# Ledger of designs, part 13: VH-VL binders against UPF0735 ACT domain-containing protein LBUL_1260

Target 1, 144 residues: UPF0735 ACT domain-containing protein LBUL_1260, of Lactobacillus delbrueckii subsp. bulgaricus (q049t6)
Amino acid sequence: MADYFYVHKKILPDYLEKVLEAREMLDSREAATVTEATERVGISRNTYYRYKDYVFRAKDPARGQQAVLSLLLADLPGALSAVLTCVTDHRASVLTISQAIPLASHASVLMSLDLAGLKGDINTLLADLKSLPFVKNLQLAGLE
Below, E stands for the ipSAE of ESMFold2; O stands for the ipSAE of OpenDDE; V2 stands for 0.75 times the mean of E and O plus 0.25 times the DockQ between their complexes.

## First folded at step 3 (VH-VL)

Design r17 (from ro2b with heavy chain I54F A58T; framework fv_rolinsatamab; at its last look DockQ between E and O 0.06; V2 from the best seeds 0.00; counts 0 for: pae E 17.6 > 2, grease 21.5 > 18.9, SAP .549 > .496, off the site)
Fold by ESMFold2-Fast, scan of step 3:
Structure r17 (fold): chain C 144 residues (1-144), chain A 121 residues (1-121), chain B 107 residues (1-107)
Amino acid sequence: as target 1 above (144 residues)
Amino acid sequence: EVQLVQSGAEVKKPGSSVKVSCKASGGTFSSYAMHWVRQAPGQGLEWIGEIIPFFGTTNYNQKFKDRATLTVDKSTSTAYMELSSLRSEDTAVYYCARGGYFYGTYYFDYWGQGTLVTVSS
Amino acid sequence: DIQMTQSPSSVSASVGDRVTITCKASQGISSWVAWYQQKPGKSPKLLIYAASSLQSGVPSRFSDSGSGTDFTLTISSLQPEDFATYFCQQYYSYPLTFGGGTKVEIK
């Protein structure tokens, strides 16, 4: 998606994380009003309203994560099975997989993965997938 | 039950554009590819292209690549095919049809009722 | 592009007849062929995919055979509701292509 970045929080103003904390207090009913929540985290009500619809947490590992990968796969015997084996070897689960018909040499593939069981990190999985000789244009299309 | 319902017949002048809609109901819209196929009166079937709603990824028959635009509105489970620079030979019934995403599943299990597009002066 | 050559263009038949329709691909397409039935004024209906798998609700009198380049749709005992136009389709490679169609007409 063009209009959101995945950014490390250390380079962001601290009040953005406090906006998330205030929203979480309201959602859990730990605070009954916006005034109560914002006072407890130390931001103004105006700060809360200004940013509350534009900042979100990455999904917590304890709740599991889902990733969507997009790639071009060479039209070769065993290419798809090698990709699936690579995913399974990292202990990610394939939730869905779709493959378009190959155009001469490559087919578009979309995969949704359950990362709850992932061994290691997703960057290692992506690096291993990119190293396969029949995989091109691999990108992380979504992460929840 | 899965149903694809298309917009009504259109009469267009040469050089204009037409936009046909296809509303899907009864199934998971984002789990399938939507294809567009046309049939000139009394003739065979011709594949125009496909769109994968989840990402908006499209694949076109090269013959139509410069004139056809496939889009989706996921909030209404509706797919659209726009065809520009219309000529008389574009007169045909245009179908939307549902296909699978997986390799070897690009056959069409459900079809819309068809939209007749007539191009005449 | 893979050309699908379908023959015959039309066949006249009587109820109870065995009807065969042939489809030839210009290059190998494995078993990735689907067959459709189209009645006048109606949308096509999927009959068979993957050169052997009957779509749910399709009568067993419809069958197909073949692999590689040569494929055949067979209607073992033609019924009144089977008078229609039939199309083959390859889904091995883009662009997806169809045969020219075969009209099954009353003799």
Scores: ipSAE 0.000, ipTM 0.489, lowest interface PAE 17.8, mean pLDDT 81
Fold by ESMFold2, look of step 4:
Structure r17 (fold): chain C 144 residues (1-144), chain A 121 residues (1-121), chain B 107 residues (1-107)
Amino acid sequence: as target 1 above (144 residues)
Amino acid sequence: EVQLVQSGAEVKKPGSSVKVSCKASGGTFSSYAMHWVRQAPGQGLEWIGEIIPFFGTTNYNQKFKDRATLTVDKSTSTAYMELSSLRSEDTAVYYCARGGYFYGTYYFDYWGQGTLVTVSS
Amino acid sequence: DIQMTQSPSSVSASVGDRVTITCKASQGISSWVAWYQQKPGKSPKLLIYAASSLQSGVPSRFSDSGSGTDFTLTISSLQPEDFATYFCQQYYSYPLTFGGGTKVEIK
């Protein structure tokens, strides 16, 4: 029953892409062992095993009713995860996310969401997001 | 400042269970993996396992997998380690230790004061 | 499991001496080793991590070296507060494992 999000890689630690690369090398048999794959991409075995079951490449984006949100997010551990949890509790899906370089301990974030499964209306989702203490300047930048 | 405060010493009989607590303060509890390490008297250190509070996921040393249970209570910022079917060789000081960020490194910056568990008949 | 073999098990030394402790991994672990100091009755204290990064408040007389399987902790000029037991730890793969320890005692 794990929830999965689509997240732009620029907001993630660089080693998560390396976890994907190592897994792909193992799947393609370009590397024979986890040790070989992780050494070639430059991560530890612990990093690989910790994340290998939680990180995936997107197959196809789900395209339906869509919204684009703009917000400032506090630069602290878990802030983005809490925003994504709020979005998924409302049964919206994150299609893309981009984050600018943090300034004054906050980063600008632009997200596109799939609203096809939305529980309730967009205004309820926006109100709950605005209530989070680490979210500022939330704006609905587009609705398709 | 981060502090890890553990429950007091325990004296147990073989075959019973013990549950050690580790209360964290001075930081975000959910953001950091909690590890458990034990040290038998006069001996080295042995890793038992980890729990990542945000996801509730665990990873155990296979030696302990059928006897150890790691849990958290996020509302009280407390981690727990339960060890069942105790034997005399389980006599040790049990430490909680904070690992890296919940996707991070596995060396331990902060340690609890330790909880002595003595298993005797 | 990766076995970490420390030597020597103990060292008798005087203040000002150079002390060298070695740790050998049973397989290659790149440079993913941490070193800890533990005084009697106390919890371990992190000294060095992440390829020779000193933990905050750790004196520069502590250093490490090595890659692959062979690692060394060096105390360049032993001080009275350095008498303790030292452990290496690999964090290359699960399960995390520690060396058996090296006790540094007054000669």
Scores: ipSAE 0.000, ipTM 0.493, lowest interface PAE 17.6, mean pLDDT 80
Fold by OpenDDE, look of step 4:
Structure r17 (fold): chain C 144 residues (1-144), chain A 121 residues (1-121), chain B 107 residues (1-107)
Amino acid sequence: as target 1 above (144 residues)
Amino acid sequence: EVQLVQSGAEVKKPGSSVKVSCKASGGTFSSYAMHWVRQAPGQGLEWIGEIIPFFGTTNYNQKFKDRATLTVDKSTSTAYMELSSLRSEDTAVYYCARGGYFYGTYYFDYWGQGTLVTVSS
Amino acid sequence: DIQMTQSPSSVSASVGDRVTITCKASQGISSWVAWYQQKPGKSPKLLIYAASSLQSGVPSRFSDSGSGTDFTLTISSLQPEDFATYFCQQYYSYPLTFGGGTKVEIK
């Protein structure tokens, strides 16, 4: 039998999410120590240790650990950087990036992402990317 | 099974640089931190630093901050440690070691086989 | 930096003996200590980490205790394959640091 099931976090103690947050802070090294992380989120070290192996962000079964994005960017300084920043802000990582020669003031970019640590869901990331002024078109080319 | 395979032994002159590689297999490269630890002959273990491939972030022992550079190639699941301005005291076996990522546990559950770096005139 | 003072540096023991290795931290580090076994010419192997958790495949004769500054690794009944060097490591704060090691030798 499966050891996991989905529940709405509103029916769970809030420290579980805080454990997750503390872990994420440690993973990104935003916090340098467990003490720092747990103090910042407002839980004890014991609480963190007790639950750290059992708390996970919900993942869409349709969402894989890797995504391939096809982007059309305005050929302007900082356009690609803005995209990369947005990806980083969502705690996704760029695995590969390929940019074609700009044509008609636009550049086609193919980018593969590691979503293992994605904050939120892929749709949120895509929405934010699409909101960038330099992003003229965005398509999810693959998800695995 | 997780395996870390390091590059071969190196012999270097003082003042030169060395770059050691560590290829990971059997696990998710981006889900863990890669640490580097060295051990001088007959001595203890010394932590050099870590890199988190997923983020590309690094943390260094201050002792090595100015000389050590940690990098990764995520496409090949390979971590690299470069140490510059080598001196005789840098003669040691250098290990890559996987550290916890998701759980904030900074111990090392898997180790490379080690790379001997010998610095001599 | 947190110094981990490990003792003894070496110990001679026989098969079946109880072996105790101690590690003292220069400051309080709660229970954030790991222990490793290293055999000659080989890489260290993780034995125990936080809260007396044994790494998978590690025999139950290995145990640890302690909190704060004083930590102990115990081998309840030494086996032939246990002759090696053992290290403690703190992961309370950066930089991560190791004890000096304890070589368990055949008496």
Scores: ipSAE 0.000, ipTM 0.569, lowest interface PAE 13.5, mean pLDDT 89
ESMFold2 (binder alone), look of step 4: mean pLDDT 89; pTM 0.925

Design r19 (from ro2b with heavy chain A33T F55L T57I; framework fv_rolinsatamab; at its last look DockQ between E and O 0.03; V2 from the best seeds 0.00; counts 0 for: pae E 25.6 > 2, grease 22.3 > 18.9, SAP .6 > .496, off the site)
Fold by ESMFold2, look of step 4:
Structure r19 (fold): chain C 144 residues (1-144), chain A 121 residues (1-121), chain B 107 residues (1-107)
Amino acid sequence: as target 1 above (144 residues)
Amino acid sequence: EVQLVQSGAEVKKPGSSVKVSCKASGGTFSSYTMHWVRQAPGQGLEWIGEIIPILGIANYNQKFKDRATLTVDKSTSTAYMELSSLRSEDTAVYYCARGGYFYGTYYFDYWGQGTLVTVSS
Amino acid sequence: DIQMTQSPSSVSASVGDRVTITCKASQGISSWVAWYQQKPGKSPKLLIYAASSLQSGVPSRFSDSGSGTDFTLTISSLQPEDFATYFCQQYYSYPLTFGGGTKVEIK
């Protein structure tokens, strides 16, 4: 953890992003070889090998970033759909949903989310979810 | 962002020389290749040469090898192209263009605005 | 020197048309071709490099194909901002050379 910093890419040499692009092409099999990938992005093979193990996108954690949310959801048509739409509009993916049987007009919901593709930060997503009138007691129960 | 700003237009007589400047900003200068390309009025593009500032190495199109000189001033992030023994056919817009880190990208993602050099009697 | 022969020298087209531009190299150059767009009075802009890689900010309607000696640039659905002159460039060997250009004009 102490060996890495988060740095805005504007202050980094252009070739570091190209190293990331080449690695992504190899991982996705858009390129079959290092030579092909590095030619496509316009860096040398030497530059690729020098940096490939030391630079990552903020969205490339070895474990992936996940959040667990708890909330009370109104037992109304379209309530869960609206929550899911809000989550997907922020480009997060739902991994699991556990919903209790509704008591009176609300049900407890636990959701786990994959945040790898998240647009913006988690606090923006939480604010939009809290603004839904059929959502109560929204809490971030965990962030991995 | 990388930005390349070139010196202004020049009018020269045959037999003289011209030195065009290209100031880079918004990025690291010394380890990126700088290329020079010219375009005669209504014509295509012609590569003059390249320079790698940190190595001090320039490579020239053979056509220009005895008349063109590429230099850099790392302290001001400025590249220069000097062309001597000017002829009327040297009338063109001269561009600087940035290539890649010193192992080389040979295509150009940032271009200067161009400098018109007119050679006339 | 490797000569890059571009054709056609101009093409008239309407918005929405599919436009293709070809470059032929005087010898095999693998896939080492880049493509540029140039509007009147402006500097060239890089479109495509390194075997079909789009430069950042270039619309997906631009694509290329080819290997060896024959290369094409395709604009799948021409937009008003695409009327310009297009150049290919080989970077297989020194000196770096460009095609003669193809002007895409409004019909």
Scores: ipSAE 0.000, ipTM 0.459, lowest interface PAE 25.6, mean pLDDT 81
Fold by ESMFold2-Fast, scan of step 3:
Structure r19 (fold): chain C 144 residues (1-144), chain A 121 residues (1-121), chain B 107 residues (1-107)
Amino acid sequence: as target 1 above (144 residues)
Amino acid sequence: EVQLVQSGAEVKKPGSSVKVSCKASGGTFSSYTMHWVRQAPGQGLEWIGEIIPILGIANYNQKFKDRATLTVDKSTSTAYMELSSLRSEDTAVYYCARGGYFYGTYYFDYWGQGTLVTVSS
Amino acid sequence: DIQMTQSPSSVSASVGDRVTITCKASQGISSWVAWYQQKPGKSPKLLIYAASSLQSGVPSRFSDSGSGTDFTLTISSLQPEDFATYFCQQYYSYPLTFGGGTKVEIK
């Protein structure tokens, strides 16, 4: 299971904040590709992929929170239901789903989530979604 | 066996709107997507959009996005298609059709009987 | 939008004939095509999906082939109940699109 601490960024390697910056550029569409985003912040694509699911900004308890997830979902009956169950088990709510027709064996899915009720960290939700055998290329496309 | 039953034929004036219903029976309404397809007399089939009843989320063909509204009433297992700003070229038979179980398929295994909408002055 | 071009627009055939209908997509759609049969005054009926899977209850004389952009529906031995209009449909990308239809008529 993922285990998270609140740590001041001054004692962390500087590339961790750059991973977060690259992800934020992709989420906002300021960068179209991982290559573009990573080059602009000065980290390798390998560094980005290694850490992208383990670095997040601290939750702001004064604000409601929303997330937009991008993923490839296997073309299997019940696959989307399993994703929704995982989301609901973490007490997040699905606001919208946009779904492309399957290409080969997987379809592109974009989901908007309401995190106001979320129990635990969003990273735990993302890790659990990534562990589902029918989910590929899960990305946090937007946060809040 | 699943059955989709649509409301009766409509005659409308240009500029008005029409609302067609599609009641599902014999299956699990919320587990499947519902699509709307039209066919002008003697012409081919044209996709209007889809609704996912369990989520209340609709996706539209851009051609119809500003005029079509797809909704559901889960308590009565009924889907609705409303089309506004009607023109003579909207004269067609409108079908509801069942898509895949929650996710997986976008072909249509069951179709309603169709509703003729005639737009004339 | 992906355009689906069906040919021929009509074909005259006799009972027992082999009938072939073609459908061409303007872009690659893998195997994501379905075929429908429609009789006058009735709704379409699903025959084949995923360019090879015969719908339950559909006679084995109906078959499909093709991948990418070129698809074919074949009726191996035409029966009286097969005189109808046939449509292909791509479900590779939004918006979903249909071919123009092929009317199979008595010769």
Scores: ipSAE 0.000, ipTM 0.489, lowest interface PAE 15.3, mean pLDDT 80
Fold by OpenDDE, look of step 4:
Structure r19 (fold): chain C 144 residues (1-144), chain A 121 residues (1-121), chain B 107 residues (1-107)
Amino acid sequence: as target 1 above (144 residues)
Amino acid sequence: EVQLVQSGAEVKKPGSSVKVSCKASGGTFSSYTMHWVRQAPGQGLEWIGEIIPILGIANYNQKFKDRATLTVDKSTSTAYMELSSLRSEDTAVYYCARGGYFYGTYYFDYWGQGTLVTVSS
Amino acid sequence: DIQMTQSPSSVSASVGDRVTITCKASQGISSWVAWYQQKPGKSPKLLIYAASSLQSGVPSRFSDSGSGTDFTLTISSLQPEDFATYFCQQYYSYPLTFGGGTKVEIK
């Protein structure tokens, strides 16, 4: 069984997040000592030491390293090129791309992206892709 | 209502060991820590240590780290304090006291009735 | 270890008196202090924790103040049932430590 589960912080005591903040201050050298860090966030040293090894920031799914996009493009010259340009402008890399045979003046495209170097977040990329005139539909099919 | 009920008074010889029990009821045993505090006759309070049942971790006052052993039986919601190599100076009333875990509290809102441990030759 | 020094060790007072007990920490501990009342032959009873947080059932005549190293427990108007020994306790860092106690006696 998993040792961890995902909960919203609003149902937790505030000192847990403060412990995390204190730890982050120490890690970033914003605070030089545990005393300074704990005083700044408003918890005791005991609280910090009790929980520091058990509290973690949740990974934002939007910060995934890989994404799979399902696109419906107008079957027009330059449509796919425009999509690829947009992806590269966001510093994402195309890992795989598959385009189905056009049907009814549209083409279905399945594209996997490496987001390791993504500028901004995945939502910004998706928004820009959706704004392209050739993109008729866009779905995030997977995020890892 | 939360209650902490401790075992009865003990009379021990120097060099022996004593084990005091503290049974908790009326609350969630695993949501709290159990502390042990002693009080010599006419004296102040001295913190021995704590046991955190949910983590299986005990924290000790350095003064007692080599002689005190804190344990719990989660199935019976009972905490135990064993003190070895007893000395006359160990004569005191020993209290179990509840502290918070999930609430970040290190003060004691409920206390046992105390267990007198007398060490004499 | 953090030492908690209480003063006075004892105080004689009458019903209705204002009683002040002080506790001094050997180092800064913010406001992480609790106060207890203990009557003869009984277990300590929690009065106040954190910054002026009264434990449920504790009369409003009990209050605390202080931050850093100097802390004060005040009984605004001493009642007959308040004659007891009082202890401060810090929970800023391990090991947890108590003051030496202050016995409030009848004058």
Scores: ipSAE 0.165, ipTM 0.678, lowest interface PAE 2.4, mean pLDDT 91
ESMFold2 (binder alone), look of step 4: mean pLDDT 88; pTM 0.922

Design r21 (from ro2b with heavy chain E50R; framework fv_rolinsatamab; at its last look DockQ between E and O 0.02; V2 from the best seeds 0.00; counts 0 for: pae O 12.5 > 2, grease 19.4 > 18.9, SAP .516 > .496, placed apart)
Fold by OpenDDE, look of step 6:
Structure r21 (fold): chain C 144 residues (1-144), chain A 121 residues (1-121), chain B 107 residues (1-107)
Amino acid sequence: as target 1 above (144 residues)
Amino acid sequence: EVQLVQSGAEVKKPGSSVKVSCKASGGTFSSYAMHWVRQAPGQGLEWIGRIIPIFGTANYNQKFKDRATLTVDKSTSTAYMELSSLRSEDTAVYYCARGGYFYGTYYFDYWGQGTLVTVSS
Amino acid sequence: DIQMTQSPSSVSASVGDRVTITCKASQGISSWVAWYQQKPGKSPKLLIYAASSLQSGVPSRFSDSGSGTDFTLTISSLQPEDFATYFCQQYYSYPLTFGGGTKVEIK
C-alpha cells in the first residue's frame, strides 16, 4: 500500500508548509543553520525535525509552472498595480513584465508568471484578470 | 541595438563534445527565446532547438535530442549549446538566433555571427 | 516534420530585374513563413515575417505573398546589394524548418 496520498493544503496545519519552507531555505543555503531557518519561518526545531522527511512539494506536470500572459491595459492610474495585486492575490509571482508605449489609451503588456504557488488554477486567475475593467484582450500566450 | 556574440571556432575529434556560447546584449534576455541553427558548408539551415531563458525549458529537434543540450546563464545573458558524440557530418557553422517564445513568433530577428565547428580525425 | 521545398535553387539576374522565389510547404501552414537573406560568410538576416511584415530597415522592394502551402518572395527591382542566398522558414510548428535556399547570382 502506498504511504502517501494527495490532499489540499487547506486541510493541513500551517506548520507543515513552514517545515517545507525551512528545508528549502537550508537546501538553497538561504539559511545557514536549522535554527536560523526555523526561526525565520516561525516553527520550533523539534517540529522541523519531526516532519522534514515527510513533507514534499507536489509536482504537477499537467499544470504549467510558468505562464506568459498578453493583455491590453488601459492607460489609467493604478491599472498596472491592480493587475499585479490580482496576480499576487492568486499567489502567482511576476517574473517579468513588459509594457509598451500606450496606443489609443491602451498599452500592450506581456507578463511572465511563476505559477508554482498558484492558488487555484490558471483559469481562475485569468477570469479574475478579465474581470478588471481596464484589462482587455487577455490571452494565455504560453504555459509550460 | 541587440547583439549576439558567439564563441570562437572549434576543431574537434570525432566522439568528442563541443560547447558554443552566445552572449546577448542590447535587449532583454529573458523576454525572448534563444534558438540554435546550424549550416553545413554550402548547405541549408537546420534548426537544432531552442531554450527559453526565463523558464529554462528547451525544445529540441528530434534529430538532436540525444546529443544536444541547451542551457543559459541568466546572470550573464549567455546561452550555451553543447553537442556531444561529434561526427564529421556535424561540421558546420552554428548560429544562435533570437526569437519569440509564444506561438506566431518563432522567427529569428537577430543572429549571432556564427561559430564554425570542424570535426575531423 | 513540415518540409519546405524552395525553388529555384539558383537564379541568374541583372540589376533592375524582378526576381521571384517560391517555397512550398508539405502541409498547410497559414501564413507562418519568414524569409531571410544571407551573404557569403555572414549570418542570415531576417527580411519578412508573418505575411508581409517587413523587418525594420528592409527595403520596400522586398515583398512576400502566399497562404496555405505556396509562398513567394519577390524582389521588385534587384539591386547590386541583393545578390545573395535567400531562405524561407516555416514557424507553424516544431521542428522549425527551412527551405533549401535560392542563390541569386549576377547574370
Scores: ipSAE 0.000, ipTM 0.607, lowest interface PAE 12.5, mean pLDDT 91
Fold by ESMFold2, look of step 6:
Structure r21 (fold): chain C 144 residues (1-144), chain A 121 residues (1-121), chain B 107 residues (1-107)
Amino acid sequence: as target 1 above (144 residues)
Amino acid sequence: EVQLVQSGAEVKKPGSSVKVSCKASGGTFSSYAMHWVRQAPGQGLEWIGRIIPIFGTANYNQKFKDRATLTVDKSTSTAYMELSSLRSEDTAVYYCARGGYFYGTYYFDYWGQGTLVTVSS
Amino acid sequence: DIQMTQSPSSVSASVGDRVTITCKASQGISSWVAWYQQKPGKSPKLLIYAASSLQSGVPSRFSDSGSGTDFTLTISSLQPEDFATYFCQQYYSYPLTFGGGTKVEIK
């Protein structure tokens, strides 16, 4: 995005990494409150709230960045909406959607995803998608 | 608060048609699917179909596909269910029903009050 | 079509009793079941959806369980306002189908 750069952490103030650590403690439930998390890492609550939405860890190089999914959907408007909501809930982003003309009350959809922000692993996302109503077939067609 | 108000009870002869209205208020009409469900006296519930107002497209239970027509009038926030070639077995209370705040839900937290349609000679 | 077989068709119970109602789907439907309460002359009221998500304002004595084909609604301690007919509904695929209902009556 135009408002973000990649910078090696050695040239950044140390408290930015502590903001990341506090957020991770809250996300993992290692800490129950912002006060607990910030106290443990040694920053103020004000510092945490100021930066928590602006600083992120770089992706682990071993994790794939994009996935291509092939889906067979019944009830396209409802099923597609549920799929998009599920993808967003897992913090992945839809890059492209390609749909074939529906036949026999089903539609084939190819969807590419940006996994840079993915919460958890892709297998959890795939399991949740496979369980959605009106998602009849899901295949992982590619992972980079 | 979303409210669904249906038209009044109807008595019909076999072979005729009935058109039931469902007026929605208290929310966005166009973005939410409207479903129709019927209940014969003393019996369970049977899904007829649904229509999505913004697309104007309907999906029907195959049992009713040739006799049921679902339409909407977005300007009045009103959905309609028309059932033709009525038979005595079509005697039932007809409900309109709507799900939550977005597409992709198929359970109904908003129901009309029901419209009794009686088919008898 | 997915048939939802609901049992029992009726149950007689007293206030404070635990009541269990079952629905069996004719095929696997994951967790895509909703439960409704209906009082005589009234429209159905949504109780539970998506594996124990209680609708706003529904008492915690209502719960459900199950996945696949077998689903259960439980009322842990029956209250006077709970005497009604209960329906399950699958929303795994079209056509949407309902169980035949279970009438909960005062013993």
Scores: ipSAE 0.012, ipTM 0.571, lowest interface PAE 8.2, mean pLDDT 82
Fold by ESMFold2-Fast, scan of step 3:
Structure r21 (fold): chain C 144 residues (1-144), chain A 121 residues (1-121), chain B 107 residues (1-107)
Amino acid sequence: as target 1 above (144 residues)
Amino acid sequence: EVQLVQSGAEVKKPGSSVKVSCKASGGTFSSYAMHWVRQAPGQGLEWIGRIIPIFGTANYNQKFKDRATLTVDKSTSTAYMELSSLRSEDTAVYYCARGGYFYGTYYFDYWGQGTLVTVSS
Amino acid sequence: DIQMTQSPSSVSASVGDRVTITCKASQGISSWVAWYQQKPGKSPKLLIYAASSLQSGVPSRFSDSGSGTDFTLTISSLQPEDFATYFCQQYYSYPLTFGGGTKVEIK
């Protein structure tokens, strides 16, 4: 968050939005290669690589780019690692995590996420987390 | 590309067991869940269970828990489903399917070709 | 068990038609629904997951709507390769369950 600003796109060069479009084509597999994606949106491969890790869509600036999730996690080896892998694979960052002592078969977990780098939308991340069989009662506890 | 190749059709007697294999190639084997789903005539698709190769952990549909055993051989990238105490109602095409992008997801992005298991006396 | 009820069981359609398939869950499942296409003699193919995420390589004429208990798959302009059986699946809770299927047949 420290080095990122919310900036209206009209004061930005048009190639930055095209970088986002090319990345979206690659993520959806609509384009198979960087060359194909960049040619389709009309930017150079060099422009794509230079900016791809520094520009992201602000999905909801009014609600911020941080989420707090509350969930119950099964007391099983690898359960927490699977949740963390899911989060990081979606290019979200874990800011904080707090896990209570397991209550019977599950532990209460509270985690704060930085969504600035999020691949796709938060609903896709939440859907994937809810699909994990060792995750129960997942809910969005807050937005920051 | 990812391919899942299953063993051939089986004809079994009631009370026997069947073991179906599913060999994965082209993608990551260990980091994806491998699921088993069957399709009986007229009843649609039915989920049997899943295994996560990196953990060796299996979860089962309670309907099959006492009869199904899911295993993997990571060295050959092969998953196995064994179903015991077969009955005529177990006649179905059995599929292996990969469990989405994460090893814990429960929608299926790649499927094997299916193995017909016929249970008859 | 969450029961997934699909309607219709079959529909006759022509190339270019809009086809709508409905899926109803016996209880609320939020948006945790996936849709599959199965051609005769072939394995199912994933079309859509999380009620709005189109699987890579799936044409944009496939779309879905709904949340809670009522879900719809729409094919906006049916193509020859779309004649197949379609299944919905919930992954809200164990066990995973599928709809009974809808066969889209040539008219």
Scores: ipSAE 0.000, ipTM 0.484, lowest interface PAE 14.6, mean pLDDT 80
ESMFold2 (binder alone), look of step 6: mean pLDDT 89; pTM 0.921

